VHH binders against q9c0y8. Designs and how they scored, part 11

Target 1, 316 residues: q9c0y8
Amino acid sequence: MSASHPGILHEYTERLVAFELVGKSNVTLTSNVTRSLLLFVGGLGDGLLTVPYVQELVNPLDEIGWSIVQVQTQSSYIGWGTGSLKRDDEDLHKAVDYFLHIGGADFSTRKIVLMGHSTGSQNVLYYLTQSILPNYLIAGIAQAPVSDREAAYQFNGKEKTKELVDWVKAEYLDKGLGNDVLPRSKVENFFGEVPTSANRCIDLTDVRGNDDFFSSDLSADDFAKTFGNLKEISGSTAHSQLILLMSERDEFVSPSTDKAQLLNRFRESIRPTTSNSSLSGIIPGATHNVGPKSSPEALKWLINQLITALRSFIDQ

## First folded at step 21 (VHH)

Design P6
Fold by ESMFold2, last read:
Structure P6 (fold): chain B 316 residues (1-316), chain A 121 residues (1-121)
Amino acid sequence: as target 1 above (316 residues)
Amino acid sequence: EVQLVESGGGLVQPGGSLRLSCAASGFTFSEYEMAWYRQAPGKGRELVARITSGGSTSYADSVKGRFTISRDNAKNTLYLQMNSLRPEDTAVYYCARYTTTWSGGKYWDYWGQGTLVTVSS
């Protein structure tokens, strides 16, 4: 169904854009230097308007002085197949830097939260724990932080996934061809028609690949290197908050995975412990993207958690 | 188990008509984009026509105006009405389902066994 959505298209760096959705107040990040923002990054295949709950956040956030901004990166839509978390992180830092300063704002007057859906959750965790670039986020929110590798195991089979990984290593990585795009016929049941490099395939599907943050078979030592390594906010001794929101009915999580236990393992690994937000939880009745097949309480619960968090970051 | 079963192929004269059917089972048919592909001897599979879950259609240039793709969601059946048939339409015709993988990539994940259409005098 087609519709129009009012907003402001920002070019945050050469030829990369972010779309600020405008709420009923008509206040924008440009018109008010103290207005804060939720910067939203989707998962594999996502772009503008593909994650259904984003539009539903516009007015609730507007009522508390926050804009929601959908960022496009070089990885949006099909671009992820030849990208990396590192490249995404560079794009996201450029977006954060842009929004920190538009309208004459700075990080003392404007708060920025990065929220990621699905593989965008890997972007959040990478930004806060792995990036060598300065951190200006007051918080990160990871919605549906799911393992791509375990999804591949679930939908393509564990042995088939390991066979693909072995083949890619032997035929590409061992030959110095990591940036080469894999033959469609070899990978379409994993990645469809998306051009996917050997490196990207390994990042997503190999044990401890570069995207492999959320797999249930990772050890406490693995989680210590990620969840246990949150960075300070640049120019301060404070650290970003981390909020983890799993979907109760997530179709990309194996039925054999105990979501509550896994969430506890992630949360127990968060360092500093003061970054472990009490607002983390499991969204009741939610599908992966909290879409139309979710129960109606799912969206209400998500909105409530977000509003509670975002209010807590504004001057009291 | 997803199944796609084509029928309606046969021998026809040039200028004749055929209607192909594809019976679908094992999935919620109305939610999926579907297509007809064909494979002539010595050639790869080529797209003939596709129809979205919402009913929007598109056609290969070689069949536009002669072929009509349609669907009956109540009967879980995809159709291809083929009019003004030509010898170059001779091929095995396949029904295919379009889906999204766990990674968000899209492709044709299930194919029927095919039904042969032969157009000759």
Scores: ipSAE 0.582, ipTM 0.820, lowest interface PAE 1.4, mean pLDDT 93
Fold by ESMFold2, fold request of step 23:
Structure P6 (fold): chain B 316 residues (1-316), chain A 121 residues (1-121)
Amino acid sequence: as target 1 above (316 residues)
Amino acid sequence: EVQLVESGGGLVQPGGSLRLSCAASGFTFSEYEMAWYRQAPGKGRELVARITSGGSTSYADSVKGRFTISRDNAKNTLYLQMNSLRPEDTAVYYCARYTTTWSGGKYWDYWGQGTLVTVSS
């Protein structure tokens, strides 16, 4: 399954890169100041070329004047185990700042959309609602915005997850050892062989941990602090659009969860209301990453939604 | 339930050969990377060989050229062909399965009970 993918490797800050895939037009972000981009961040364990549908977006986006760029952060691959959403947010802002300035671009000449897959969806919501850094995104897209905590409950058991959380708090956090890596034998059934800090474990698996944006047992008041807090685009009175795309057959969402109802609860919490995109929806027949076990129509549906959204950001 | 059952261990003279088998059940065997580990008395477990679902293999330096890992996906069976055996190969040999957690992390989540290989005159 090895292949070559032509593109431009951008060093957007010291030792961190983003890969711009080149489409048939051969137009790139360095060659055209008016060309816009979809900046893509994957989930836990992801990095360059790991989410298969991204490669299928190259030519459809190229046809409408958009580049797709896969960003590497310090959390890419196994780095997430000792990271945080805050650290990711700092990396992503550096990437956005870089792409706003190459080729003489700025926000008025280049639009940037941040799209996240899986845990990358937490990165999107954090960027738009929690970050103290300036916002220059026209939109955020969250594909498969799923709860890590509820996935842990589903696959490891709710009581085992609570026991791990209590143990980590007592043995690490309460002792000021939040940055210490947990013993592999204690946590490998949650995190595998990925070195995972006490803080990262809590972020992912504790009730209202720092990553806990999408759990179905959160209240409307919880969602008001996140979905209800979209920040203005810097230098403007406008706000970013937020598009939420759930996968219909997502294997990391409990079968007991009504995805349509949950999606509506997220959407009803979005403030300002004008940021609540009508393009949000459930990708028919899609698995978590819209992979090969998805129905054949799932990828086409995703592409059509993205093209519709991206066109609308240029024409406005 | 996932089960891994090793067999084929025994007593063998130095220079001899032995073939270990691991019967797998309770999962779609063909989709998983598998390995053989060994543990000599008083020592930790040591990777011996591993094989991907697609058949790619790798070996510890101490056994390279002497041992061959293989799989028969139709029979849900993992094998270790052990040639040119040495007394240092004496150990309990374990079959192991590699899997992915909900977080995307990977680890060896199931181990067999082991089969003893003794190499001595």
Scores: ipSAE 0.536, ipTM 0.798, lowest interface PAE 1.5, mean pLDDT 93

## First folded at step 22 (VHH)

Design Q1
Fold by ESMFold2, fold request of step 23:
Structure Q1 (fold): chain B 316 residues (1-316), chain A 121 residues (1-121)
Amino acid sequence: as target 1 above (316 residues)
Amino acid sequence: EVQLVESGGGLVQPGGSLRLSCAASGFEFSEYEMAWYRQAPGKGRELVARITSGGSTSYADSVKGRFTISRDNAKNTLYLQMNSLRPEDTAVYYCARYTTTWSGGKYWDYWGQGTLVTVSS
């Protein structure tokens, strides 16, 4: 639907922008140093307003003193094909640093939550567990933390995916050509028209590739290296909270996958255990992006969980 | 099984007209962007026209003003009305479906067998 969305476009670093949506109060991060924010990053192919529930969060969050901010990274839209989680992490840290200080705020007055949708969930987990950069997030929220490798297995076939991986390793990685863009005709059934580097293909589709955090066939030892490694908030002994929100009818998760069991396996691996939020769950009736094909109660459930979480961070 | 079947090609004189049809089956036709491509002898395939699920159209410069892409969602059929035909329009014309992969990337995943259009005096 065509519409105008009132807000502030921030250039948080050279040529990268984030859009702060403005709610009914007209209060902004610039106008109020104690106003907190939910920084939102989408998945592969996403950019501003592509995830349909974001605009519906504006007024509920505004009522409790929170802004929602949609971030663009170098990976937004088709940029992901030649990117990496590491590059995304660098962009996201620049965004967090920018918003932490605008309007004269600082860490003592402003809380920041990073919420990721789909591969944005890999961004959240990377930020909290793998990044070498300082952590200033009170919490991370991963909505639809799904495996790209298992999606490739489901839609392209496991054998075809393994053949692609082997071919890319032999013809590109073993020859030092990891940054080369793969021939479109060889990979379009995986990545479409998006220019995709050999390294990015491997990140997404190889067993234990750099994006491979959520596959159901990973071991407890694998999860210990990610979920089990939440870093301290910089300048504190506290750790960020981690909230995991799966979609009940996620079309990118195999019907044979027991989502409740998989969610429990993720949660049981979280260390420190005090970072394992009780607000994690499965969004009833939700499709992958909680879009129009979702049951009507899905969005209401999501909003309730988010409001509950965000309120709890203010009185900390 | 997704199928796209073109028809309506043939021999026509310069300045003449033809209407191509593409019968679609095995998917929800109204949800997909569709296109006509053509391949002249000794050349690669080139885009002729495309139409979104919402009905928005675009055309190659070489056919703009002469060709019209349209769709009938009730009949699951894509059309190409070709007017003022020229010898350089001689080609095999293909119907194609545009789709999104699991990664969010988009491409033309199904193609018809093609229908030959020959424009000759």
Scores: ipSAE 0.584, ipTM 0.820, lowest interface PAE 1.3, mean pLDDT 94
Fold by ESMFold2, fold request of step 23:
Structure Q1 (fold): chain B 316 residues (1-316), chain A 121 residues (1-121)
Amino acid sequence: as target 1 above (316 residues)
Amino acid sequence: EVQLVESGGGLVQPGGSLRLSCAASGFEFSEYEMAWYRQAPGKGRELVARITSGGSTSYADSVKGRFTISRDNAKNTLYLQMNSLRPEDTAVYYCARYTTTWSGGKYWDYWGQGTLVTVSS
């Protein structure tokens, strides 16, 4: 259904925008320096309003003094095919810097949480563990932190995925053509009509590619290099909290994967251990994006977990 | 296993009509965008018409006003009503399913075997 959504369009850096959805209170990040922010980044193919639960968060968060902001990066919509987690990280840091300061706020008065859906979860983990840029987030939330490589195995076949990886390495990477867009006819069963570079293909589909944070066949040593490497919040000895929210009926996770066991393996690897939030869990009855095919209780459960988490960051 | 089976092709005179059917099985038909494509002798495959899961339609310029795509989700069947047929409509007509890959990209992942339409005197 079509609808109007009141809000403020921010240009947080040249030609990149974020949309602040405004709740019933009409309080905004500009009008209140102590108002805190959930910055939301979607996954591959996502843009404004493509993740169905975001608009449902507006008023529950408004009631507790939080705004939700949907960020667009250079990777939004089809831009991801020629992008990288590093480029996304640079865009997201610019957005965080912008929102930290609007209305005259700063880190002491405004809390910022970065929430990612799907491959936006890789953005969250990259921001908190791999980025060389200053960390100003009180927490990261990863909803549906799924492996792109294992999704490719499930939907295209493991051997077909390995054949693609080998071919791309031989015909592109070994020839210095990593930035070249792959022929659509060769890769459309993986990436559809999205122009996709050789480098991006490898990032998503190779074992330990740059996006490969959540695969179930990774070792404890692999997880130690990511989950085990959370950065301090800049200017303090504290670390961001990390909340992991898997969808129980996620269609991009193999039926053979024990989601509870996998979640536990991620959580056991989190360092410092004080960053391992007890609010992590599995959203009952949820599809990948908690959409209309989800059980009726899924959205309510998600909202409850989010408001519990966000309240806790203000009461400190 | 996904299957798309076209039927209803045949020989017609210019100005005549035909109705093509595509029987779909092995997937939840109501959830997918579907299309008709055609391939004339010596030509590439071209889009004829497409219809979303919600019923919105679009057409190639060459067939607008003459062809109508429709679907019956209860019968898992896609239709193409072809009126005012011309010799240049002669082609093998294919039914196709549009899908989203695990990466969010979209493309036509399954095709039927085709049904031949010949328009001649």
Scores: ipSAE 0.546, ipTM 0.810, lowest interface PAE 1.5, mean pLDDT 94
Fold by OpenDDE, fold request of step 23:
Structure Q1 (fold): chain B 316 residues (1-316), chain A 121 residues (1-121)
Amino acid sequence: as target 1 above (316 residues)
Amino acid sequence: EVQLVESGGGLVQPGGSLRLSCAASGFEFSEYEMAWYRQAPGKGRELVARITSGGSTSYADSVKGRFTISRDNAKNTLYLQMNSLRPEDTAVYYCARYTTTWSGGKYWDYWGQGTLVTVSS
């Protein structure tokens, strides 16, 4: 990873920016109306250039006519503590709209794929399931879609997590204080120094909380409400594709969890079935963020998988 | 089990020097950021010095130029070299481990029992 990367910083809406990483060709979204983009959103704690594999995607994507843009939302860095999927979705819609049109492009010339890492995967699924999609948003990619709730179970204990949830509900939500920030001294073992609202705590750690998409203990009916509810493309019977890419050695998934089986459960729930991409899979040897502790083949696999996906979208 | 055990505290005269040690066990020491804290009588606990896993250091203003934090990963030991000691440095000194939660937030999750440093004429 380089300490710096050439690119263009965009203010896609008031006080929010996104960074277009420029590849070797020096082609940009502004300079080429036919350039498509992978819009990348990180997970909890992520900002610009905090996910290690993002820079490694730039040149491979550039070679096939795609730019990668890393978006900063209000939830970036420590902002997630007081955020929500709904708020994130609003920011992402603004980003998508901005990048569709820059350089004089439109729906006929530019396509957009939304990619999320970690909790960004919730953003991707949320985006695809809330509103009718435009024809230029052709796919969502969820990399390392893991349950935050089950991560809490693993790191803090299931019973302790339940105690937290019960306490927050009783002392905050039931009193109409969902927007209050929880005392650091009480919740730092879960959230560290990040100011976290009562609502956000519940979103992430409660059973069937607003962010509870990927937990292994959810039912088929639960998955039907999320994976099973992809929205149609406007003016068409077609739907966007959903690609799920789990990390084989994801440290936030319990070792007792069969990842292949879990992935299959997600995929089987996707509706319509045509949105269930055959490109979904498990990144071999990959840690959560495909970082330095991953097998050497992990990054290469991810790159190849993405290239295959993106080529298939344009050739259609 | 994670353990942090401080040693090296004692009585010293103003202007003297002392070296504290913190023996770490039960975890991969080299992967963690570590710190020294201190608590003087009647005061709150305060950060004295920090050292990242990569070896970058930071200090409280009150000890800059006098104290040096270091680590020996091969020995799983954290050190605090204290020079030019002052009466106001009198405190119980604690070793602490910095960790990242599942959510990406960070906090100090383990502490030693502390070692007393007394600076007096």
Scores: ipSAE 0.820, ipTM 0.942, lowest interface PAE 0.4, mean pLDDT 96
Fold by OpenDDE, look of step 22:
Structure Q1 (fold): chain B 316 residues (1-316), chain A 121 residues (1-121)
Amino acid sequence: as target 1 above (316 residues)
Amino acid sequence: EVQLVESGGGLVQPGGSLRLSCAASGFEFSEYEMAWYRQAPGKGRELVARITSGGSTSYADSVKGRFTISRDNAKNTLYLQMNSLRPEDTAVYYCARYTTTWSGGKYWDYWGQGTLVTVSS
């Protein structure tokens, strides 16, 4: 139900904010210039505190010297409909830059981990692999990385999805109208009330679209272009760690898909191999967002896995 | 198969009362937000009342204080109690289901066939 959460609202850019949730210790990123940060970004439709497990991470992370910050991007809530991974990446880099410098922080000592939920996982992968901007993350965590394209297949049907893609390409993209918003009456069964651009529709639902990282029908070569291309950390020859955490009962993954096998395909594609974390795995009993329909042990497992990961990064 | 079937419409005098029912089947009724819409002759379809899965309600200004939306999850039935009816309430009344897409967007995906309410002296 409704609750109040103590924290600090950061203006990390001119029109966007990030909320630092403050734990029991009352230590903040501003009060401690060396404090490490878990930067959290949600998926489609997410905003502040829309992912149920986020507030549950505050105190456990606080106890080990980590703050958790939930970032608002231009894509937050309904903004994703007219957004892109590239735009998101620009926002995220601004956030990272802000937190590296506030309070006179020494960014050589302050560790930042980007954690994405759902489509936020695409943001994590994009940041680490395709961004033209410098990488300052010690690690990325993709929680519930799922294919939006295959979700569309599951919910709307494969053929109907292809028909949508073909129609959008013919009526918009081929005419240079990629930035136009699609008529709600034509696409609400895919996107609901969210104004969605032609480009964004294609990003999410086309084969090898810009957001197509996690589809089970992608080839090893496809994965090599993403998972296989982790960038160096800026100013170093080292690479970020990548942790993939799938939900065992993810309702957006087809029941016919072997999640363990799919996860292994992702992991095996990670380059360099040293970035392939042994902490990747499947959250037992977890629904997509590890929400109330999950097994009681799911949240505990996630918390423990995160604590283990975050401790290891401080030791590096 | 998802089905919504409205009933309870009819002719009533101004100031009278009616109770509409919507029988739902083919889905877990208790998990969905539901609503009543109406469409008067020559006008567009308009929202009358909504009720969340948790039981929170909202109403159009034109019906506040007169209409009450409720649900019985055990019976998979949505209700609209209409009191102090006015001629301007004359319309076909529809029940609808609110759903979430895979992308998180929401929309009204299923509608009943409607039941006619006529308020006339």
Scores: ipSAE 0.786, ipTM 0.931, lowest interface PAE 0.4, mean pLDDT 96

